Miniprotein binders against Glycerophosphodiester phosphodiesterase GDPD5 (GDPD5). Designs and how they scored, part 2

Target 1, 371 residues: Glycerophosphodiester phosphodiesterase GDPD5 (GDPD5), of Arabidopsis thaliana (Mouse-ear cress) (q9c907)
Amino acid sequence: RTLHPLPVKGPKTVKLQLQTSRPYNIAHRGSNGEIPEETTAAYLKAIEEGTDFIETDILSSKDGVLICFHDCILDETTNVASHKEFADRKRTYDVQGFNITGFFTFDFTLKELKQLRIKQRYAFRDQQYNGMYPIITFEEFLTIARDAPRVVGIYPEIKNPVLMNQHVKWPGGKKFEDKVVETLKKYGYGGSYLSKKWLKKPLFIQSFAPTSLVYISNLTDSPKVLLIDDVTMPTQDTNQTYAEITSDAYFEYIKQYVVGIGPWKDTIVPVNNNYVLAPTDLVKRAHAHNLQVHPYTYRNEHEFLHYNFSQDPYKEYDYWINEIGVDGLFTDFTGSLHNFQEWTSPLPDTSKSPRQLLSQIASLVLPYAKA

## First folded at step 19 (miniprotein; from z5 with P36Y Q40M R101T K102E)

Design w4
Fold by ESMFold2, fold request of step 21:
Structure w4 (fold): chain B 371 residues (1-371), chain A 103 residues (1-103)
Amino acid sequence: as target 1 above (371 residues)
Amino acid sequence: SPEEVRKLKEEIKRLEDEAKELLRRAMYLRYFLGEYWLVMKVRELLRKLEQLIDEIKRLAEEAEKTGNEDLIKQAEELIREAEKLLDEIRKLVEEAQKILTES
């Protein structure tokens, strides 16, 4: 005898949560190995390829609008030089102790910047998308993460804050760092690392400027990451050496304000003539101070991939994840890192939320209700 | 001789000016290429060139004070080494520049 099943509503879409059980896949400027950096298309591609975080660099327009753009000048990744109406806008400014000549972002209004189109940075990358995409604002970047079909974290860099504060003014005595945090709060970002709020809208705020990170610690409890340049470059704001900011004493100090460091990978594992040497103890010492390590930048091309890895990016990922033991990887090649991790470190079923499980259970029983 | 010392000082200034220009180009490449290993090699060689130029300056100054012609010959040999290093740096800078997308 067959029981008549009760009607069941169809399944509802449940947003997949961020994984926190394996090193973070961080889409450095989007999936820019394929699509020009810092564009909507590059970020959407990274999300489709399974990134944990989309990463951006925040600079400012002349009129104080936060934009997603890496270089302080527009010259190398836009078609600004082909815009003859801007020909007289080239300037020379001091940037971190070096005179740079070019078309600076803060010399153009957002309206003017939106007339430009992005191109690939490296000649050996796919050139077919050059000129197709505009510069996007930080708010546009935030909406990309918000509207994703799964929980995707964001990883904004407060970039060149000394330069930005020198050349851009915001009303009410506010500075660049204030504007960045204000915008994040406007879009609902907040909460300490792994808190309930953080897990709903994951975020790391990064900068090469220690004073910017210390300053914003009074404005937000969101996790911060100190970026570290090569061994010869002092900090842009405090003029502190690499040796000083990677000392045990400094780690003990800065851990009050940051949850991790983002060093250039070749300072962790030194390189000679494109061969990696023995690793330093930097990751081990950072971990001893309860600091995560998210090195930059993992790039698949032979121009960047050190000879020890035999032109195989999977060998590089295996080395950095399983031998060095990093906690996240800034990659230009979201897809290849995702594929490596799915093959070698698949996520357990228990990573699904209760809401996702309930939706899946409901969808399983629905066909039998209709017979 | 005083004329030989004067010529050494002129060569030192030329080497310093060329090194400064190559450093400017290397910093430009570092900014846009990131920490590309070839750019890091260029920066390493520029540091070695600076050390070499400083030694040439020291020899030239001592030769001026003492009139010692042997110090002039030593400085001239180091100038030849500096030129070889300059040529290597120029080649690497041109190689690295090719990585950037052209307009």
Scores: ipSAE 0.205, ipTM 0.629, lowest interface PAE 4.7, mean pLDDT 87
Fold by OpenDDE base, look of step 20:
Structure w4 (fold): chain B 371 residues (1-371), chain A 103 residues (1-103)
Amino acid sequence: as target 1 above (371 residues)
Amino acid sequence: SPEEVRKLKEEIKRLEDEAKELLRRAMYLRYFLGEYWLVMKVRELLRKLEQLIDEIKRLAEEAEKTGNEDLIKQAEELIREAEKLLDEIRKLVEEAQKILTES
């Protein structure tokens, strides 16, 4: 009986670490410019294309399973309308002061949701992947990040927490926010920004809901980001105006709970007739309060790219990175941003001594330590 | 006249109610379409409409205090501009709504 030698577990090749020398490339719902949003394939593509973080929206099913899905309704990005067995599930609910009619995620069990298939949101994008991929759970998403060939960060949104807590109930009186944080902890996420624990499993938790971010501050030391919508949108939970939540007084308050803001880009640099105007002082003020700025969303298509950039996404990246000075970019086109960053700001060879890693960490913290 | 000012206030209220409904529709479209340029253009035009309505209100209040008939005529001209702007916004909202229904 030939004793087949047990495969010598080769030295655990240390996964390539997260870069910290340039603004973060954040794959907004994955590489959703190429592949339908929040699918396994979109996230795998974003990882291949060199993203620093994969971003996802967390909602809930009827049975309280956390899913990766942006819209509160299934109508626009799924084939739900083709499922005759679900035709009676159409409902109308108040969502942020709007009556929305559709197939709400929380009116379906995970088993029912897993029967659906995702399509592209925009008709002008590549449709070849429509109907191929199902909705994924937040645990499946966390598995994608875990199993990646390198260290990949995650950027989950606690989406519509007011609506989720209204329509979904968890055992023991747990909130939606509790379930998100418990799931992150189950997968070993935690530690303060740039801690040894965080650098092994990079994470930002984002929300448009200030009260949710304050609430989870007691549950986890993971860094949080306040998302900021348009100038006409009140906060989901506190009914505060854009002017209130972008004030210096509010930055002094919220910096106790968050490490940065995620503003909509067209509020940082206002737009008129699809041309960018003079930038506001928002980035400068956020940096003066030691808050990172991660604007959303950068997109390559004519339908989104303002005329100042001459249909060249690299002109937009150059402007936002080098003139505006942002700390990260949410993009639907992770590969485009990666190629720009490799051309203009190549990562120094991984042969970096521990001293060079410390110098990079210091360079990230120094802009915020001089204030 | 007091009757002309009353009529201006009724027209202002109509414009405000229509602007509010278009804003509600634009916010819905922004939720689903995101930063699509057409939705952004609707929001830009709604801000211009709000500013125009505020100026019409100012003129109507000043006309009520002063009895100046020229302020009434200026307000009536701005109402005609606001109506054209409302029609443009409605058309763009309908175009944006088709993008959601055809996708």
Scores: ipSAE 0.276, ipTM 0.647, lowest interface PAE 2.3, mean pLDDT 89
Fold by OpenDDE base, fold request of step 21:
Structure w4 (fold): chain B 371 residues (1-371), chain A 103 residues (1-103)
Amino acid sequence: as target 1 above (371 residues)
Amino acid sequence: SPEEVRKLKEEIKRLEDEAKELLRRAMYLRYFLGEYWLVMKVRELLRKLEQLIDEIKRLAEEAEKTGNEDLIKQAEELIREAEKLLDEIRKLVEEAQKILTES
């Protein structure tokens, strides 16, 4: 009688936990500085580069499947224009009082969207990965985070919820927000910020739509972040001004529903002639209300890196972390921020299992082993 | 003349309204298209435009108080510079919008 070896449940190798001792490295659409945004490859690269969170924009297909895609139209970052069979899908819609013409994601089934391929947004970035990767579903994104060798946080945006709810209808009268939260729950996300449940599956839910964040507060205890656009942009749903949503009175209101704000960095520290000016009090006021500040977006390219930083992204990180005092950074260049953080604020060695050291060594050597 | 100052105030208002609309359009293009470069350029030009508008306002107010016709001429010259900036901004925004419509 062959003793079938008891399946040695190999020691549940405790995945490396999320760090909480330094500002969060947030891979804005993945490592999209090098790889086309919101692709499996961009997220895998960001995880390899040491991101704390992978960030994604949630939209919907025509058939109500949640996808990871930033733009409401496919025109800029996909090859949709090369698909003659889709030429008749070009539409014009009113989007926040503007007529936008394009290939809207909600005019395509998931099957149709999966035929497309993603390209880099910016012509000055590496184009070698253009056309290689498809649009991914939000479920595929959640599997990337699940299957990561360490605990990786996720940072999904409930993007354009008004537009999605106008053009997509779900059975049972479910909203776009309901579908996002249901999907997160299906994958075991939830728990308040820094709870034992959250630390196993870190999550921030973000939106530019305050009403959506308030709505989902009844659906999940997961921490939310209010995204804040430019000083000239009203909120998507409430038509509130920048001054209104950055007021102390509004912070006192919104802190009941959110744990932080995600402002555009150039509104925290205004810019003139590509030089940063004196910082506003926005971070100090947010912190006085116990709101975290996760500004967007840090980028290495000269087009985005203001002249004060001498084309050194480490000077920008140093300024934003040590002088401004932000709690997280959305970056297209996760690896640059990670290297800065490992140099200036190394994590305590007590967190590195021998396997994690080996995986870090492997991640350092693997790029060179393929050369 | 009071009529020239009134015309300056109408032109200032036109410039402000057009600037505000172009900024709104640029910010919209940023949000929906990820055209951050466009917005950066538009904002730079808009800041230059705002400075011109503020100087035109100052000159118009001083002309209203003093009756100095030379201040009106200076304001009209700055309006022509402001219109050039608006045209440059408009071209940038229209070019970005064309990428949306012609793609």
Scores: ipSAE 0.207, ipTM 0.628, lowest interface PAE 2.0, mean pLDDT 88
Fold by ESMFold2, fold request of step 21:
Structure w4 (fold): chain B 371 residues (1-371), chain A 103 residues (1-103)
Amino acid sequence: as target 1 above (371 residues)
Amino acid sequence: SPEEVRKLKEEIKRLEDEAKELLRRAMYLRYFLGEYWLVMKVRELLRKLEQLIDEIKRLAEEAEKTGNEDLIKQAEELIREAEKLLDEIRKLVEEAQKILTES
């Protein structure tokens, strides 16, 4: 009888927007100071702790599925060694000119990888979660950001693309970089830095391989970041020196393809025997070429925190944000950086939803309302 | 003497091989530990060791050409210095290895 119209969706809650007025809090492999890296739990904790971006490393399984995993081998952050069915799967491959022996991600299918469990990388971190969480796919990572209760950006790395393209084949002459961009587009990512589309689904695509970033510039206008290793390590794809890729001439060239650089922080401010020395001019020169600087990695433990900061990570954040002037920080400790920024550089109250503002107002007047 | 120069060259090769092995261990640790300052200290000391080995090679070559035994004595003193540096590097590599989660 009477055809009822489909229900019109009612008003939706407004998600809290990404802030763009202070340096970005980038949850390096999730909140892995507490929870094993590159896991759903580590990413959900980072989102709860107030991160601007969740960061991941993209590699491939044998069957071409993109996974979130940092090392090209499974040995150091999984229980692969306890799986006797895999005991004969160790291989030796050339990785950036070095022979590495181990259990490589591209020698295992996704189904096999999902049988493994993640463990903490560092012995001095909390070990209670070892063995609790599986490897996740890049698509699972994207759904974590999509389903967050606020706008959370993503920061995927195209990792070891020379190695991946040597050992994994995709149909139609497609390569690793194509698969990463296709997956991003499948989930609605696109748009230049600070465009309306970008602000709804924020994204930086990072890599140590300049040719990967140049290649994808023809596929997507999403902002890209060139990662830079220590002063002794040439680029994996072009064999260019640190001096060349940090020259003014190279910055003038690469700025056509990237919006920023991600250098290791100890190359910006050199270290001797765990003391920081005088800073270089790298950040100032990058800024002169309109390149953002997002150094890695800020870690709170005394094993990493340089002696100048007196075991106080807030002194490190103050130095890097206010004296050096970086634009984002890759941190393993999302919560401590968030707390520092909330106390020293609070966001305008207009960034809160109307409901959050009303709740805050109600809490200020509640003692008087009961009288 | 020619035999002393030959022995000196054998010691140089041993130092080079041990330095290369420690460099490989340091690079594996850098890959898995990331930007850990102790690993970078190891790499700094390895560069200093290479400079020292190069000086020992220069002295050995000059001693071979001239027969000057004082150059052999100087090279032997630098070999002892290189061995101390090698031992320091080895200890730091072992310390850095301990921060990886075991088993």
Scores: ipSAE 0.193, ipTM 0.612, lowest interface PAE 5.0, mean pLDDT 87

Design w4
Fold by ESMFold2, look of step 20:
Structure w4 (fold): chain B 371 residues (1-371), chain A 103 residues (1-103)
Amino acid sequence: as target 1 above (371 residues)
Amino acid sequence: SPEEVRKLKEEIKRLEDEAKELLRRAMYLRYFLGEYWLVMKVRELLRKLEQLIDEIKRLAEEAEKTGNEDLIKQAEELIREAEKLLDEIRKLVEEAQKILTES
């Protein structure tokens, strides 16, 4: 029989926009509580689960290709040790005052890195996907966000920039930071926080290195976030103490370069004997300087959930969102945070059918039923 | 006696050396585990151990100045307490390392 023409798609429908009315759901290395971190599958799962932002760590290969990978060594989250052809590539370098021995990303070309397979970081997480997925490039990560069926923001970290700049060279005397910003611009990212351009392609650029953020401020007006480590860890580039970088004076200085801070959540709410203590005034002081606060990392597992929350991650979310008042959460468990927010703070036009509501309620109840 | 004070100072040095090594190992694990509760518990226990070692040092110094043997006995009791705490820290550091590298 004669073939009828396939339906022609009409004009493209405008994608559902980024929500800005409740704290951001930030998929820390993707939905890595379930799927190995920093993989296409982990990011696609996070997007399916309703994340606002997908988050990645940017490092470099030997040949200067930006990759999505957290540790400067390949040992803990790849099968590099099983590759006998790489056995002699182990090296020792000084990293943040520690002698670290391992297989460093910048000692391998992209071609070599693509032979490796990612595995779960923690033995108590789901191991069924180990060895299924390769390391992806930053450009591959950007295409995942671009091709999403709704507007999904990105949250790249310029990881270990001092170490990267020491061990990788780009033509023309360019720095690691230049390569990251160049790649972002190639994919159309730019614009100040909440500008029209930003809302079409949302972005936060994060780093533990204050000088990297100041340097980048000369290259792009995209929003930047200063990450803050443990109270005992000085900044990797400037060797500044926690007390200094969280002072009111420093907030007045750094707010001209960043829109927020990303502190380790234990610096906001200290922990003793696996109980959270009274919160510090860090969030209140950051807000007084017009800085957002996006703490890391929210994890649902027993190994990370403090006794105050009675093994209920929704009690943790309620505490951090409604009592502490944070503006975004880096989570390994995109789905559970999304379900909590859909139940407790639904967005306009989020009405659901009776079947959808029952599914949502079941999702909220199942963690309690397993107690 | 002078010999008892000398032995006490030797024990203090051994406790300090192992505490420093356990701190180094905890900071190494911090690089990979971050917020993991075992690593944070190790760091809290190390602070308690350091406070205990400081008390033992104070008693040893006072015993040397005064010749008071009751202070030596008090310091020896605190050394036993410090060694128990050190054993707990050592076990936790080993457990944290296994969680990271074991598969």
Scores: ipSAE 0.013, ipTM 0.417, lowest interface PAE 7.9, mean pLDDT 85
Fold by ESMFold2, fold request of step 21:
Structure w4 (fold): chain B 371 residues (1-371), chain A 103 residues (1-103)
Amino acid sequence: as target 1 above (371 residues)
Amino acid sequence: SPEEVRKLKEEIKRLEDEAKELLRRAMYLRYFLGEYWLVMKVRELLRKLEQLIDEIKRLAEEAEKTGNEDLIKQAEELIREAEKLLDEIRKLVEEAQKILTES
């Protein structure tokens, strides 16, 4: 078994700032093309690989602790089935109109969840790290960003808020959304997009639930992003159609509360038989309403990479960045996107001090000076 | 002729019920797999199947009105095409399920 070593933390004397001059590299659940999703190791790898933002999904334990985990059930990405002590904990609940049976996160305390180990979601990904890493809390996730050797943004999703509020109660009439915002404030997050406060601790709060984003707008001025599902899926809270929430009228409304949208990339550029078709005008219309577009999910494997790109993820990045014109990319493969961006859109070397710049100028002019 | 139309309507109902179940499975797989193109291919084929079922319904209704045996024959040919499409969809659903890491 070969393990990928975790990055060594450097001193915190000076941190590089977040770049804002090219599309954001957003490490979707960490660098999970290599390391199981939503783990400390996946997030540290993404930071080492040069991500702009680390992205997580927030759910709750039985005892109201915010955790980083994507599915409402533990079945597909943990070893919960191998824990015989939990065998009687399977339940059936209504989830967005579907009866789902499994081991739900909110049926386990944090202590119980910490006994589980994460595995890769996809059989064709590297399986060597399965069983090595526990579920982490949202606070643990925040400390990873805080302790990074450069400024790294965070991109938390308020996941399944209708379901969480149905099954978890917090003291004082607090909601799931309140706990997410309270935790962010506890760690010093706040400030509108591109404000001084935001640039020191960059943040996007995302959700598929428009009412959750409107609700938290009364609690924080932090930038928000509306996630948009498949064309057939209505919003979980308002039962609004894809056509309605992507209309110009809706964009004019929702821009009061969000700075961008996060649609599935195959709804922006439709796909037939694993070939991309002509793009829609969604990105152009979002931009006309001053909304950023951060699509999900860019993946390098042949199972996900559409045939037009000839097994070359750089062709996909070039298409989406330079032809479609997106503002950020949710990727499972932080390193490949970072390498593409460094190759095609390198950032200025801002690590040079004023003294280093002056020495460069002097070396250019000194040969011509009078003796 | 009326008996043949009744048989067509029964077959249409069976095709609809099977299509609904496969759609339910495709949506379930998408919930856990993410945006896997094979799942979206399954959903596209299910949409095509629904269009085919709608055409079979129109042919059966017209055959009932006119007594035209050629329309019944055309509907029966489309039913066989729909059954082949259903079989393809089932195989793709099984293939998509296998991309999950084994329990």
Scores: ipSAE 0.145, ipTM 0.546, lowest interface PAE 5.2, mean pLDDT 87
Fold by OpenDDE base, fold request of step 21:
Structure w4 (fold): chain B 371 residues (1-371), chain A 103 residues (1-103)
Amino acid sequence: as target 1 above (371 residues)
Amino acid sequence: SPEEVRKLKEEIKRLEDEAKELLRRAMYLRYFLGEYWLVMKVRELLRKLEQLIDEIKRLAEEAEKTGNEDLIKQAEELIREAEKLLDEIRKLVEEAQKILTES
């Protein structure tokens, strides 16, 4: 009787856990400084570069499939204009009191969207990956995070929920927000911030729409972040001013529903003639209300890096982490931020067993114990 | 004259209203079209415009208090600079809008 060896389930190599000891490195649309935004390749690169979270914008196709795509229109970051078969799909809609003409994502089926290819947003970035990668679904994005070699967090934006709910209809009268949360739940996301469930599948849900964040608070215990646009932009859903949504009274209200804010960095620290000015009290006030602050967006290029930092992104990171005291950074350049963090705030070597630590200590002490 | 100061205040208000509308349009292009670079340029020009408007306001208030006609002339000169700056901002916003429509 040949004893078939029981498959020794080799020790399930415990995936490296999410760090929680330093500000979060958040790959804004993936490693999009090098690879076209919101592509599988950009997310894989960001994971390789050591990101804590991969960030994505959630929109919908015409057939109600959730996609990862930033712009409401396909015109800028896709080759849609080269597809003559789609020329008749150009539309004009009122979007927050503006007439936008373009190829709206919700005017295309997922099958049609999958025919397109993504290009780099900025002409001064590497163009070598242009036209290589398709638009991905939110489920494909969730699969990237699941299948990563380590625990990687996800940071989906409920983007333009008012517009999505106007133009897309789901069976049973479900909202866009319902569909996002249902999809997250399908992939096993949930649990309060730093809970055992959350630490296995880290998640922040973000939106510029306060009402959407309040609405989903009844649907999931996952942590939410209020995105805050420029000082001139009203909220999408509530038409509140920047001053209203950054007030102490509003922070006392919104902290019941969100764990933090995601402000634009140039509103926290105002800029004049490409020089940073004195910082506002926004971070201090947010922290006084127990709100985390995850500013956007850090970029290495001279067009974005203010003159105070001498074209050194590490000086910007040092300022924002150590002087301003932010809790996370949305960056197009995950690798740059990771290298800075590994240099300045290396993670505890949790890989060493207490025995390995003791052997290392013993090896350091043994030369001195023989003298 | 009190009438010249009133005209300056009306022109200041016009410049402020046009600046707000151009900023709104630029912010819209940023928000919906991803044109962050354009908006940064528009914002830089708008900050210069805001500084001009603030100086025009200062001169108008000082002219109202002192009756100094030279301050009115200085304010009118700065208004002409502010209008040129608005035209530059308007062109940038229109060029961005065209790039999106011609694509």
Scores: ipSAE 0.134, ipTM 0.590, lowest interface PAE 2.6, mean pLDDT 89
Fold by OpenDDE base, look of step 19:
Structure w4 (fold): chain B 371 residues (1-371), chain A 103 residues (1-103)
Amino acid sequence: as target 1 above (371 residues)
Amino acid sequence: SPEEVRKLKEEIKRLEDEAKELLRRAMYLRYFLGEYWLVMKVRELLRKLEQLIDEIKRLAEEAEKTGNEDLIKQAEELIREAEKLLDEIRKLVEEAQKILTES
């Protein structure tokens, strides 16, 4: 009886690991500068373009399915207004002290949401992909990261948790935060920052809601980031001012629960007449408390890029990386940031043999060794 | 006069109520349009309006304490500047709302 050799499982091709030597490239809603935000295509493009993390906003459907979608309403980034069968679903709710009228995600089942198609938020962006892609679930997003050709991190926001917990109820009295963390655990996420578990499945969990971040600290050891809005915005859940949540006393408190802050960039470096002013001490103080700083959002378009940068996004990246000293950048243009980072701070070519590296170094030094 | 100071306080309250409504609209636009320069310009002008209203309040309180009629005239001039600034902010908010509607 010839023992057929068991098929040697070919060497598990070790996926390229996450870089940790330069500021993180964070694809804000995917490559949404090119492709409609929070679509499968936008995330796949961001992965192709070399992002370290894909970022997404987590909301819920009526039936308690977690979805990737930024707005609490469907009006601006979907074709919902074209669906006559949904015309009676328009509602008005209090959202962070504002009456918002629209088609709220939690007023629709996942099956109803999956009938919609996403469009670009801004009319000045490329419209060629409008209406092509549906809303995706958070589980679909987690499969994109899992099935990527390299290790790609994920950066989910627990968005509007107060609103979600008001309008959506989960079996067993689970909160929105419980459902997010349970879903992350189902896909094998967890471990402290830079742990062996984390490096296999990189994750930051972000929120504008301090209480949600404190709550999930008991549920997961995954690193958290406190998002910070404009200087006039109170926190979503604690009603604290910008000055309170950016104080040294608050950093000493919140560092027990978070590894960093995600401030709006124009609060770190104030703007007047579309020109940047002198930077605040916010990054320096955050770093003094051992908090990372991941500002949002870097964009290439003239509608966003302050005049100091002369319509060159590389000047903005250079300023924020080398003068301000940020630890990561949320960008709609992952490819632009990637190209800048590969030019200015190339990763060690781990694919080159030590001989090939030595030959390349020798080729760079040889012109100077003959003088 | 006490009556002129009373009128200034009524006008200050009107400016504050209008500024609060424009701030509410600007925050709504900021939520959907993000860091769009036009929305940031509206927020910048609202901060300038708040500073202007605070200066008008200071002048009105000082006029009430001193009876100085020149402080009343200065406050009335700054009220006219605040009204022009409100009109500029309203136009920019309408322009930003149009961008959101055309998207």
Scores: ipSAE 0.338, ipTM 0.693, lowest interface PAE 2.0, mean pLDDT 90

